# VHH binders against Protein FAM237B (FAM237B): the designs that were tried, part 9

Target 1, 88 residues: Protein FAM237B (FAM237B), of Homo sapiens (Human) (a0a1b0gvd1)
Amino acid sequence: DFEFQKGVLASISPGITKDIDLQCWKACSLTLIDLKELKIEHNVDAFWNFMLFLQKSQRPGHYNVFLNIAQDFWDMYVDCLLSRSHGM

## First folded at step 6 (VHH)

Design s16 (from m4 with E102D S105T F106L; framework vhh_8k46_1)
Fold by ESMFold2-Fast, scan of step 6:
Structure s16 (fold): chain B 88 residues (1-88), chain A 121 residues (1-121)
Amino acid sequence: as target 1 above (88 residues)
Amino acid sequence: AVQLQASGGGFVQPGGSLRLSCAASGFTFSDYYMGWFRQAPGKEREFVSAISWSGGSTYYADSVKGRFTISRDNSKNTVYLQMNSLRAEDTATYYCATDYLDWGTLTEDYWGQGTQVTVSS
């Protein structure tokens, strides 16, 4: 869930910033939405809050394409951060 | 009331082309994303393409990328889908949709009328 993903980011290593990791961000693609038009492209907290808002705003019988794509991107981004925090 | 009227569907052979139109009324068209979705018999409705309020950003499902082009004319309150190199798998009823003005309410509450596209030899 969103709470678990946020917790995982915080637990990767003490001191990992909430700022976007640009190397992982560039390695992952988010092709269905344009984050520049949403004004959240460079801020992890803004992107996280946007995903929470989409989840809370989902109504029975409604389909939210952007929530599904954003969730997939977030999962790939978190996986990249986890893999890069391992080593040495 | 919000109204969306899709048109331009028909019967075509594989490799053919069609241009779909969606005429919108009842809301400030230039403030909303517009999208095309399709539903084949016995399947869930799926995303096809979307365009931002200004037309500056366009998005496509992988299955149609390079073959379909979405565009809009804000002066005519119309969104278009140019469909080239049509395949049997593109056979579906095509719907146009719009979202709320606030980007935080991205949803398909404004489903439009469908238009049938049949691709067969």
Scores: ipSAE 0.000, ipTM 0.149, lowest interface PAE 14.0, mean pLDDT 67

Design s20 (from m4 with L101W E102S W103L S105D; framework vhh_8k46_1)
Fold by ESMFold2-Fast, scan of step 6:
Structure s20 (fold): chain B 88 residues (1-88), chain A 121 residues (1-121)
Amino acid sequence: as target 1 above (88 residues)
Amino acid sequence: AVQLQASGGGFVQPGGSLRLSCAASGFTFSDYYMGWFRQAPGKEREFVSAISWSGGSTYYADSVKGRFTISRDNSKNTVYLQMNSLRAEDTATYYCATDYWSLGDFTEDYWGQGTQVTVSS
């Protein structure tokens, strides 16, 4: 689904690189991708670069891995945002 | 402006070895994943290998696992690809990739200057 792919990519890109909630980002990225450097650094840019690598990879399956991580990230990130606003 | 210069390609016989280098400038090299991609005539560009910003994590296409080794030297802003046990199917132009990752731009196809590897008897 091309429209689904565009929506997932657009949702991640500006949220990660521009106006992301860093506390929810750190919680989600460390849960979804257990990379040594991400766990140590809590680095939004490092995770973003990894996602871009997966997206641009011509390796069969890497794009599907990208889409699955992107969807899971978005779901967890939104849930975190809603939880943090809950009770106000 | 991002600049990438790949070098080290050449002509080798099957079973031979080559080491490719990619010199990078114009961005904070140590903050970004670096990767190697290749494209053979008449084929799509394919992933070869990638390395994390610290060098602690590496990734390889199944076709090159056990034969190729990626490494980087952040003090020299350079990423390397050691290619051993070369095969005819490794013949391609090799590219190092960083602009897409460093600019965060999903709509741009950005690649550095490639280096040609030819494996033939």
Scores: ipSAE 0.000, ipTM 0.138, lowest interface PAE 13.3, mean pLDDT 67

Design s21 (from m4 with Y100E L101F E102S S105E F106Y E108S; framework vhh_8k46_1)
Fold by ESMFold2-Fast, scan of step 6:
Structure s21 (fold): chain B 88 residues (1-88), chain A 121 residues (1-121)
Amino acid sequence: as target 1 above (88 residues)
Amino acid sequence: AVQLQASGGGFVQPGGSLRLSCAASGFTFSDYYMGWFRQAPGKEREFVSAISWSGGSTYYADSVKGRFTISRDNSKNTVYLQMNSLRAEDTATYYCATDEFSWGEYTSDYWGQGTQVTVSS
């Protein structure tokens, strides 16, 4: 659902240092995107700017790339958080 | 001149499989993202799948995720789409494209000659 993925990314952005586990964020972005191939710096800001570029692009395909990364990112991010919980 | 030649389409029953190929020439293939798009009669062209320069990253439309697999062979300047568990809704002309996934400036409508896929009983 685009509105769902858009909402997820928007909710992450305002609270990146407070509401997001930055280690899990970085691990997910490095796993889902070939950042070396894209020549993007390996950090949250570079990943976020790339996602915004894809979301705002009017070219066919970019929106679907955005959706795929957003969906897979959220699943991996939640798995990472659960792995860092007490007893896991 | 840039040339993209799609092939491998045909008639298949629901649940069947096909492998599409796109032979590329006229540019440095290994420097470009490659993608597959499809267009059914009377509908707009839609994204199917994309693959990065090295093959290290792949992307899929939700409707094909888990059923289709994109791959490439840079030594042969060819991108492939393995289509499994085909459904009637997959019936379309399939096109390969380049430059649409360049992470910088996009170029124009580089759509190769399409290949027709028909899924029916």
Scores: ipSAE 0.005, ipTM 0.289, lowest interface PAE 10.6, mean pLDDT 71

Design s25 (framework vhh_8k46_1)
Fold by ESMFold2-Fast, scan of step 6:
Structure s25 (fold): chain B 88 residues (1-88), chain A 122 residues (1-122)
Amino acid sequence: as target 1 above (88 residues)
Amino acid sequence: AVQLQASGGGFVQPGGSLRLSCAASGFTFSDYYMGWFRQAPGKEREFVSAISWSGGSTYYADSVKGRFTISRDNSKNTVYLQMNSLRAEDTATYYCATDYLEWGSGFTEDYWGQGTQVTVSS
């Protein structure tokens, strides 16, 4: 669910949810769920459920994976926003 | 069971420095991320910094990059926030958290840990 997706990233950057661009959000989410290392072959809801699992996991490696993916998503999302402000 | 106690806050003039500490107990400290958040009067709580279980990865809010440094000592179950070049806008209650990446409606003060007040003024 989109609301859960926003909440996951808001835990790292509270401001990220304020003015979400849905086009950029979905494009970035779709890019990340195709990562071979994650073995995710589902829709964006499955990806964000996986992120919630990583976030709530007490296993150290899972927190690292979550944070790395969240940072990668943030970088892609910001780049998309910047592209739209200069291209559109 | 989990207890987080923040300390080290106080009054400081603009340009000054403070070091905050968070003493953790009730869990295997070296297995968890630790983070700092802050909340100014009338504003929402915001992320400040985070550090991985090993200290190998650190993350900072843009507003504090280059001024604040997060570190941890797993032998002492303590996370630190070194705050340099303090500004009036850094005035807030600072909270430490474990599982700072865990989101949820209604995080309690116990889960965020006990806050420590930082006031930057003349």
Scores: ipSAE 0.000, ipTM 0.118, lowest interface PAE 14.4, mean pLDDT 71

Design s26 (framework vhh_8k46_1)
Fold by ESMFold2-Fast, scan of step 6:
Structure s26 (fold): chain B 88 residues (1-88), chain A 122 residues (1-122)
Amino acid sequence: as target 1 above (88 residues)
Amino acid sequence: AVQLQASGGGFVQPGGSLRLSCAASGFTFSDYYMGWFRQAPGKEREFVSAISWSGGSTYYADSVKGRFTISRDNSKNTVYLQMNSLRAEDTATYYCATDYLEWSEGFTEDYWGQGTQVTVSS
């Protein structure tokens, strides 16, 4: 659920709005699978299901991993938005 | 059973270098994060460094960043810690550990490697 995915990020960055760039969202999700060497399917749903697993896990350390990946996602997503707004 | 054998510690002067090795057995080494922790007498165990499955991602504690380098050789089931510009405050027993998610906040003794002592003194 896309609304769920936005809700997960909004807990890290209140600046996220309901109108998002879907191309940047998908590209950043897939890039993070590769960048973080995650052992999951290379698709957007697999990425956000993994993030939910980390966020809701009772296992020590999982929430900190969630926070680190979520922050990296947000940084990449903002960079993607900026690159598209100036037409480079 | 999982076995982690740390070695390479010793006595070194301030500003010197050492390379630690950790030989792993009993699990599929290339499927796990590997890391280094240290503990000085009377102090809490602290994180030093970690490396991902392929070696593509590395992480360092602020106190060692720029001085220590972690690497791994999956063909030898070994992780390394190259320690440069050593300081007296680096004196500790160094332990290797496996699976970052397991040991980041709750690692058990069954997955603790045997330690190797590093002493930095004049």
Scores: ipSAE 0.000, ipTM 0.119, lowest interface PAE 15.6, mean pLDDT 74

Design s27 (framework vhh_8k46_1)
Fold by ESMFold2-Fast, scan of step 6:
Formats: C-alpha cells, structure tokens, sequence
Structure s27 (fold): chain B 88 residues (1-88), chain A 123 residues (1-123)
C-alpha cells in the first residue's frame, strides 16, 4: 500500500512525500530496500511493519534509527529519480 | 553465557579523543546488531550509535554525528567507538549492547547489556 508507505516517510517531514507519485515510487523504491542488512524476513510488507514498530518503539534510540533509515530511503529515492530524468 | 566487556574509558580534556572497545563472548557475534549507549549521573540512558551485523549500516544520535564513528571486527568479536572532538556533555558511563535491533514478526527482542566504562571530559 503506497499510501501506507508514504505515511511512514511523512514522519520525517510532512512535506517530504509531497512530490512522490505512484509510478516513480514503484520504479525506484522497490530497488532501495535492503532487507538482508536489516535481517527482515523475505517480505516487503514485513519491512514496513518493522518501520511502524520502530517508529512506535519507546526503547532508547529506536526512533533515531527509524529517522535515519527513512532519510536514507528518501535520499536514495531522490537519486533514483534524478538518474531516470537524465536517462542514465 | 553471554558476556560484553566495555573498556577504553578515562579522563580527557575537551577536544580530545578516546577509543572504546567492547569484547563479546558466548554468542555468534557476527549475527547480531551491536549498539553503544551512555548514561550520565541522574539522567536516563541514551542511545549513541549502532552497527549492523555485517558492518554495512551504521546509525548515530544527532548529538554525536560527525564526531563519533562506530566500527566492528567480527574476527575479534569486538565493536569499537572512536570518539573525537569530545565535549563536557559527553561525560557518562558508556555501555555496549547486543540484540539491539533484532526483530521478528512479533516485535523487538530484549537487549543484552554489558558492563560500562567511564568517560570524563573536563579541563
């Protein structure tokens, strides 16, 4: 669910998801999820559930890790969009 | 039995550097996330940094970004924290932890904490 995924990223900044469209999200975001490094099961939905749990966690530092992952995801998404617009 | 031994703390002046080490035993070190945390007297324990099982991903608290570097050596079962440009507010007991970011479908697992090492930054 694209709206669900945008909702998670909106926790960084409400404005950060303003320019995201469905086709560009599908083209770029799927290639940016490193499930192995996060030790998440082979399931993209599990990654987003992990992000929700991380965002809601009251353990020290979990929200900071959430913000770091979300920010890295956004930076890579922007880089992917720029590469596609230049035909690279 | 799982054991974590933090070392490398001491007294340094503002602007100085220290390198902390955490030696791990009793588990498959290369399978787990490792984290560094700190606690000043009368304050809550706070997150400092974390590193993935492979060393490929690192995370930092905003207060230490650009000054501290976390690294690990899986062949030595050790995680390190290089602390540069130390400030008085970095004074705390530093702890290492394992299982910090372990997650399954039911949620996060409980962390295992090691003993601390004291860092004092003062002139």
Amino acid sequence: as target 1 above (88 residues)
Amino acid sequence: AVQLQASGGGFVQPGGSLRLSCAASGFTFSDYYMGWFRQAPGKEREFVSAISWSGGSTYYADSVKGRFTISRDNSKNTVYLQMNSLRAEDTATYYCATDYLEWDSSGFTEDYWGQGTQVTVSS
Scores: ipSAE 0.153, ipTM 0.535, lowest interface PAE 4.6, mean pLDDT 76

Design s28 (framework vhh_8k46_1)
Fold by ESMFold2-Fast, scan of step 6:
Structure s28 (fold): chain B 88 residues (1-88), chain A 122 residues (1-122)
Amino acid sequence: as target 1 above (88 residues)
Amino acid sequence: AVQLQASGGGFVQPGGSLRLSCAASGFTFSDYYMGWFRQAPGKEREFVSAISWSGGSTYYADSVKGRFTISRDNSKNTVYLQMNSLRAEDTATYYCATDYLEYWGSFTEDYWGQGTQVTVSS
């Protein structure tokens, strides 16, 4: 979903990356393992810059790689946040 | 069918500049990401830069960031690499590549173009 994609991108804005919950971000790092060959370090700034690249690099008629990665990461991250907010 | 022809290499002194060109044919150029890779003797081929199909997004290896600029002209089916402040370690054969998959990291040997040699020496 287009609106969801925009929401995810806005949430990972460079200006707010330092506010990311570090424990939940680390838990989501498994999703980023497949990006090792693209020289992505497991850090928020590198991830944000790569996501911006993927969003702007989407080709007409082709699946948005940004959507696939962003949706998977966001689902894991939100699930972690909810577990911590209502659990322990 | 797919053909990529790199050109513009040569000999320059440290601190000099060169502009590389890659002429593409055999596919819908404006629908694909383009990239530059390089390989020095005895080393693996390494990523240099990439540009989206529209030219709206560019990505650079840390070693060249701030010195190299990638651009493209979809009306000419050509991608360019402007190389400034060249260093001895930039000496390599430079290759252009196209991405037939969903992201630039999918560049393969089947889509490597002819290389162009860049030598930086005093």
Scores: ipSAE 0.000, ipTM 0.121, lowest interface PAE 13.6, mean pLDDT 65

Design s29 (framework vhh_8k46_1)
Fold by ESMFold2-Fast, scan of step 6:
Structure s29 (fold): chain B 88 residues (1-88), chain A 122 residues (1-122)
Amino acid sequence: as target 1 above (88 residues)
Amino acid sequence: AVQLQASGGGFVQPGGSLRLSCAASGFTFSDYYMGWFRQAPGKEREFVSAISWSGGSTYYADSVKGRFTISRDNSKNTVYLQMNSLRAEDTATYYCATDYLEFWSGYTEDYWGQGTQVTVSS
């Protein structure tokens, strides 16, 4: 769910998420596959369901994990966007 | 409401250094990415560098990697660009930008202000 995924990112970077459209998301979100470096052995849907679980848990430890993963994903996505903008 | 004031430009010899500053107001500075762009006469505006809200992540155009360093001071609402080993090709007007105004989406001139001129020449 694209809108849900944008909502997760907006929780840590509201300004940047405003320029995410479906075409840009599809082009750059393939870097999300490298999140298997985090030992996430699931598909993309399972990853976003895990993020939702962490965000809603109301436990400090779970929220810290959520923030760390969301920030790593966001940094990867931003890197992709900047590569596209200055690589033209 | 949002104001971005770039300063610190000037005339330098090749191999010289300059530090640019950008004072920001009208938004929650510590929540947004900041960036630098430049435009040489007759050229398109091009990306130079960007820094995350916390300063934990930085990004650079290939042409400036190893020579320029971006930094920020959230207590002063200011972003900086340290430019070392300057080359004639770095001659341009330098603009600061904020993700609050979605600088990756393409801005009009009104959003970026006048910028600060950097001239590298012997």
Scores: ipSAE 0.000, ipTM 0.115, lowest interface PAE 15.1, mean pLDDT 69

Design s3 (from m4 with L101F E102T F106Y; framework vhh_8k46_1)
Fold by ESMFold2-Fast, scan of step 6:
Structure s3 (fold): chain B 88 residues (1-88), chain A 121 residues (1-121)
Amino acid sequence: as target 1 above (88 residues)
Amino acid sequence: AVQLQASGGGFVQPGGSLRLSCAASGFTFSDYYMGWFRQAPGKEREFVSAISWSGGSTYYADSVKGRFTISRDNSKNTVYLQMNSLRAEDTATYYCATDYFTWGSYTEDYWGQGTQVTVSS
């Protein structure tokens, strides 16, 4: 889904790399907003399959940068999910 | 280039209301998240609110839930933040943001211009 692809790709992009709140917001927004709109709430498999798709969509020079961004995004996603779960 | 212009800030007394606007250009607005962040003097930037592409889903920081409402008008390429029951702790410069991304544009600055909100008696 194009909307989902844009959302995940944007969340992987750090934008201002030193702004942790912006990065966390992107990850948190994806976990609640995008998944609700796609009617796939709490569907980690769909997110993971899209990440695998991005790895196959290689461009020269981008693979190693992508791996670092993907790892950072996943860690932020997990942190945001845990923060929301324990905040209640 | 992505451009975001925040406006609508000002001076208000506690309990007052303000409506912030963010005018967006340089990207397909209806395809991207929009959000609001704020930064008080001497403090870190913090998340305030976010809204999905269609406006069908919204997210709020715990400190503003029930007082602030985010909305968007895709026909006007504008996102809004309605702020009610304002408190001294809401005093900050407010920034709008988008998650716009073009593959390979890793150094792009997606921050918009800030608008100052001061809540004091």
Scores: ipSAE 0.000, ipTM 0.164, lowest interface PAE 13.1, mean pLDDT 63

Design s30 (framework vhh_8k46_1)
Fold by ESMFold2-Fast, scan of step 6:
Structure s30 (fold): chain B 88 residues (1-88), chain A 123 residues (1-123)
Amino acid sequence: as target 1 above (88 residues)
Amino acid sequence: AVQLQASGGGFVQPGGSLRLSCAASGFTFSDYYMGWFRQAPGKEREFVSAISWSGGSTYYADSVKGRFTISRDNSKNTVYLQMNSLRAEDTATYYCATDYLEWFGDSYTEDYWGQGTQVTVSS
């Protein structure tokens, strides 16, 4: 679920808005995953379900791989969105 | 039903090595991420490592980077964790998990992750 996925990211980065086009989300997310050499054989939902799984499996005070991966992914996703805007 | 059976744990001296295996059934193994988690008595459960469906991407907790290697064999529905340079702090029950599980919650249950496999690193 697109809105749910963005809600998870917003919980980490409250300044990030969730009002982004679904097609743009899919296009940029697939590109970012490809750049991480994940060789996606499925859509981004499988990866996002894995991120939720990591989040649910972590506890406060411990190293949180989910947060680090999500932050890296979000930074690259924002860069992709800016690139696709054609200078708007 | 999804079933995950971890094995390969044991008693080992500091600096030793072990290889853990997780046999999976009840879902299309090659379509899902697999991961290893651990929990020591009186401590919180923590992430150890994860591997993508194709094996093309791996992730590690900082505490195990350079010492542990995750791998998978999709033809055998099995994920592995090679543990080298073991430390006393690695002593824990190790569980495998998958993002296929629809209702995960905050609790590990034996119904989904089994008993895990005990790793004890002591002199």
Scores: ipSAE 0.000, ipTM 0.178, lowest interface PAE 13.3, mean pLDDT 68

Design s31 (framework vhh_8k46_1)
Fold by ESMFold2-Fast, scan of step 6:
Structure s31 (fold): chain B 88 residues (1-88), chain A 122 residues (1-122)
Amino acid sequence: as target 1 above (88 residues)
Amino acid sequence: AVQLQASGGGFVQPGGSLRLSCAASGFTFSDYYMGWFRQAPGKEREFVSAISWSGGSTYYADSVKGRFTISRDNSKNTVYLQMNSLRAEDTATYYCATDYLSWEEGFTEDYWGQGTQVTVSS
């Protein structure tokens, strides 16, 4: 369920669970930083701290930005998982 | 000091179009995100759109996606909002703002630009 996963994704860092494919998690995080030209360091921790900032911010509109980035991440992450499962 | 001056608002019929402009000064424009917000009478200020410093990434509120287009001209220190297929619910004062998507900074009232009124009615 994407709505449920939006909240979970922002709070997860690599290594928290064994259900996370760390290669896909890292690759997608860094790719999305470049793709979105985010004004943060090009590292996984900075990206997920930024996502938490957007999600938990009381500032109008931040949640919609969070939703758009989280949706893009989820789509990219699922595609990565599928390619690793089937070799394409 | 940072100064943001929004212009281009006016009266339009439903289905019409307007282009808003925001002239920025007092900072290195090409290094910052720019965004548009709006506020209808009696309501809170709402996010409309944002654009990265290079223009390579854009963000839109769901209510305007597919109808509005944000762009910028770094040589002119100006951000634009092209508004197509306008609806009565788009009636608001529109404000521009800087560095909205930066996790390092939060916006205050001091970062809001001067507003421009958009009225969509028959």
Scores: ipSAE 0.000, ipTM 0.145, lowest interface PAE 11.7, mean pLDDT 75

Design s32 (framework vhh_8k46_1)
Fold by ESMFold2-Fast, scan of step 6:
Structure s32 (fold): chain B 88 residues (1-88), chain A 122 residues (1-122)
Amino acid sequence: as target 1 above (88 residues)
Amino acid sequence: AVQLQASGGGFVQPGGSLRLSCAASGFTFSDYYMGWFRQAPGKEREFVSAISWSGGSTYYADSVKGRFTISRDNSKNTVYLQMNSLRAEDTATYYCATDYLPWGSEFTEDYWGQGTQVTVSS
């Protein structure tokens, strides 16, 4: 759940920015997900809203491959943020 | 307007091969992921394969891994699916797709390809 994951990030570090951490973004993948390719702003809320839009799509299967790739990237990105926040 | 035209389907015997093509127009092809999906009669549309904008990353459904190869030619705005060792269960209409979304548009355009029929039968 993306809402749950946003809450987890906020609870771990109250100072963590809602903006996309470009170091973690690049560390996770330079080829799987590109902010320019997704046409989203460089922030967590814009990425979450994009994922919510794909989830609410009324074209069954239309975005499934791209949604799965984006979800895998999001999971890796969240794990990177959590690892870095814990160490700091 | 965005257009996707799938072609290359046909009738083949089990163990045969086919190469599907998807010609794309109306968007900056080299900036977008391309994928293949298929739908057999009475079943939901399922993922087959996807390729990143550069061709550096490829993804496959477990059912086709090792048999199918996706590729693209950005100079020709075309994505390909090479299908080897075809099985009866590969019989379906094959569609190409892109994750190009007209964000900010009040109308959802259909970015699915028209589809091409593949029939694998003895």
Scores: ipSAE 0.000, ipTM 0.161, lowest interface PAE 13.2, mean pLDDT 66

Design s33 (framework vhh_8k46_1)
Fold by ESMFold2-Fast, scan of step 6:
Structure s33 (fold): chain B 88 residues (1-88), chain A 122 residues (1-122)
Amino acid sequence: as target 1 above (88 residues)
Amino acid sequence: AVQLQASGGGFVQPGGSLRLSCAASGFTFSDYYMGWFRQAPGKEREFVSAISWSGGSTYYADSVKGRFTISRDNSKNTVYLQMNSLRAEDTATYYCATDSYLEWGSFTEDYWGQGTQVTVSS
C-alpha cells in the first residue's frame, strides 16, 4: 500500500517525504523493486534507507520483484518530486 | 475483502493513557505489516506507527516516539497501540491499516471505516 509505505518512509526520514506526491509514489511502484538489482548510491539517504527497508520487508514467494534500470527509476522519482514542488 | 475494526478511543486528560485495538479479517494477518494512522478535523491523515509481520520491527512518527508503543497478537489477528503521556495535539480519529499490496490496492472511506476517536482535553 503506497500511503502505508510513504508513512514508514516518513518515520525513517521525515525530510524526504514533504514534497513527494502520492500519485508519483504510486507511479514509481517502489514496493515491487528489487534493491539488489539497483546496486547504486545516491545523495538521498532516506530514499536509500527506505528502499533497503522494502527489500528486507519482502517475504519469500509473497511478492514478485522486477528488474529495473536504476537510473530510469531514479530519474522518474526525482522528476515527480521536482514537479510536486515546482512553482515555489 | 480486508476488514479492519478500530476501537478503544475515548476522552482523557493530558498526561493520561489509552490502548487502541484493531481487529483484522479477510487476509493472512501474520504475513503483513500493520499500522496506525490518525486524522484531526480539517487536516490530512498522518502516519503514527507500524509493526512488521513478526513484531520484530516497529516504526514511529517523531511526534509519538517514546510515548506510544505498537504491538500485535497474531493468534487473535489484532494490533494494538498503547498511548501514554497523551497531549492535546494527539486528538484525532485513529485508523488501522495493512500493507497488503496484493489484496486491495487503494484507500477508500469504506476501507478506513469510522476509526476510533481520541480526545485529549482538560
Scores: ipSAE 0.005, ipTM 0.372, lowest interface PAE 10.1, mean pLDDT 65

Design s34 (framework vhh_8k46_1)
Fold by ESMFold2-Fast, scan of step 6:
Structure s34 (fold): chain B 88 residues (1-88), chain A 123 residues (1-123)
Amino acid sequence: as target 1 above (88 residues)
Amino acid sequence: AVQLQASGGGFVQPGGSLRLSCAASGFTFSDYYMGWFRQAPGKEREFVSAISWSGGSTYYADSVKGRFTISRDNSKNTVYLQMNSLRAEDTATYYCATDYLEWGSFTSEYDYWGQGTQVTVSS
């Protein structure tokens, strides 16, 4: 349910650094190409501000970039959370 | 000054292929996202595809996914759009754009330079 996940990310953006699983965020950020190229893979605040910027942008294409990064991030993040809950 | 020159358009029949090129100058090409946009007569400009700094990430509009492929050559300051299985609805003037993302400021700018390149798909 990606549209719901996208809405959740947007709505809690200022507080997400407090509630996010830092180990799973770190694992995801280190593997995402766009985050490495932007040099924000070690900065949770920069990541969320960047995502909010892309989502709110009026520039053509930014929303598609937002959707692709958010989808990849959320899939990896959820997989990490599930993996850690099962101890695998 | 930033300049982007699109080329490679032409007339093609449905099902045909074309390869567009965008030559970039006046900026550090490898630091910028590159994108393709198109505008059909009487329509608004629409996003077609985008490619990240290294070419590691690519993005496509749903209408072209699986048919178009974006690529870049940073040594030549050029971005390409390979268009396969062309349809009448792909008829448009195609423009390339640079999207500068400045990490830390989260500022993005799009620049369009020149006339674009006309693609006409008709039988």
Scores: ipSAE 0.005, ipTM 0.263, lowest interface PAE 10.6, mean pLDDT 71

Design s35 (framework vhh_8k46_1)
Fold by ESMFold2-Fast, scan of step 6:
Structure s35 (fold): chain B 88 residues (1-88), chain A 122 residues (1-122)
Amino acid sequence: as target 1 above (88 residues)
Amino acid sequence: AVQLQASGGGFVQPGGSLRLSCAASGFTFSDYYMGWFRQAPGKEREFVSAISWSGGSTYYADSVKGRFTISRDNSKNTVYLQMNSLRAEDTATYYCATDYLEWGSFDEYDYWGQGTQVTVSS
């Protein structure tokens, strides 16, 4: 659940889920996914809405490759955020 | 209508190699992710690999990672799956797929190819 994961991040570091960390976002987008093609640049609401659309568009018995791609991107982005938080 | 035509399957011995092809038509190929899925007799269809529209990102199931390579040629509207070090467990009908997700809606289109049979046996 993306909403649950968002809540966990907020409990670890208040503010992490409020605004996109532009450096981590840019690094991850160049590594994992072409965000310009998804029309999801540096907009956290657009990203969350996209992930929720993927969850809600899932059909029983069908595999949604885009959901896994979004999850992989999110996991890398979170790892980047947590690594940078240690500097504070 | 979206059309996907998979080919390249056949009989091969364990340790052998095959290259599958999927020819796509009916949509702007370079704008969509492409994937390979497989289904063995009596089992559910499982994910094998996926590639982004540019080819810059690739994803693999753990069971095939390091052995299979997905690639695409946008000039030919074709996606490929190079299968190396084949095992008996890779025996399945392989399908190519594209996923149309209309941004801003919950309507989703799953378009499955005809499939191509891969049999790995000694």
Scores: ipSAE 0.000, ipTM 0.182, lowest interface PAE 13.0, mean pLDDT 68

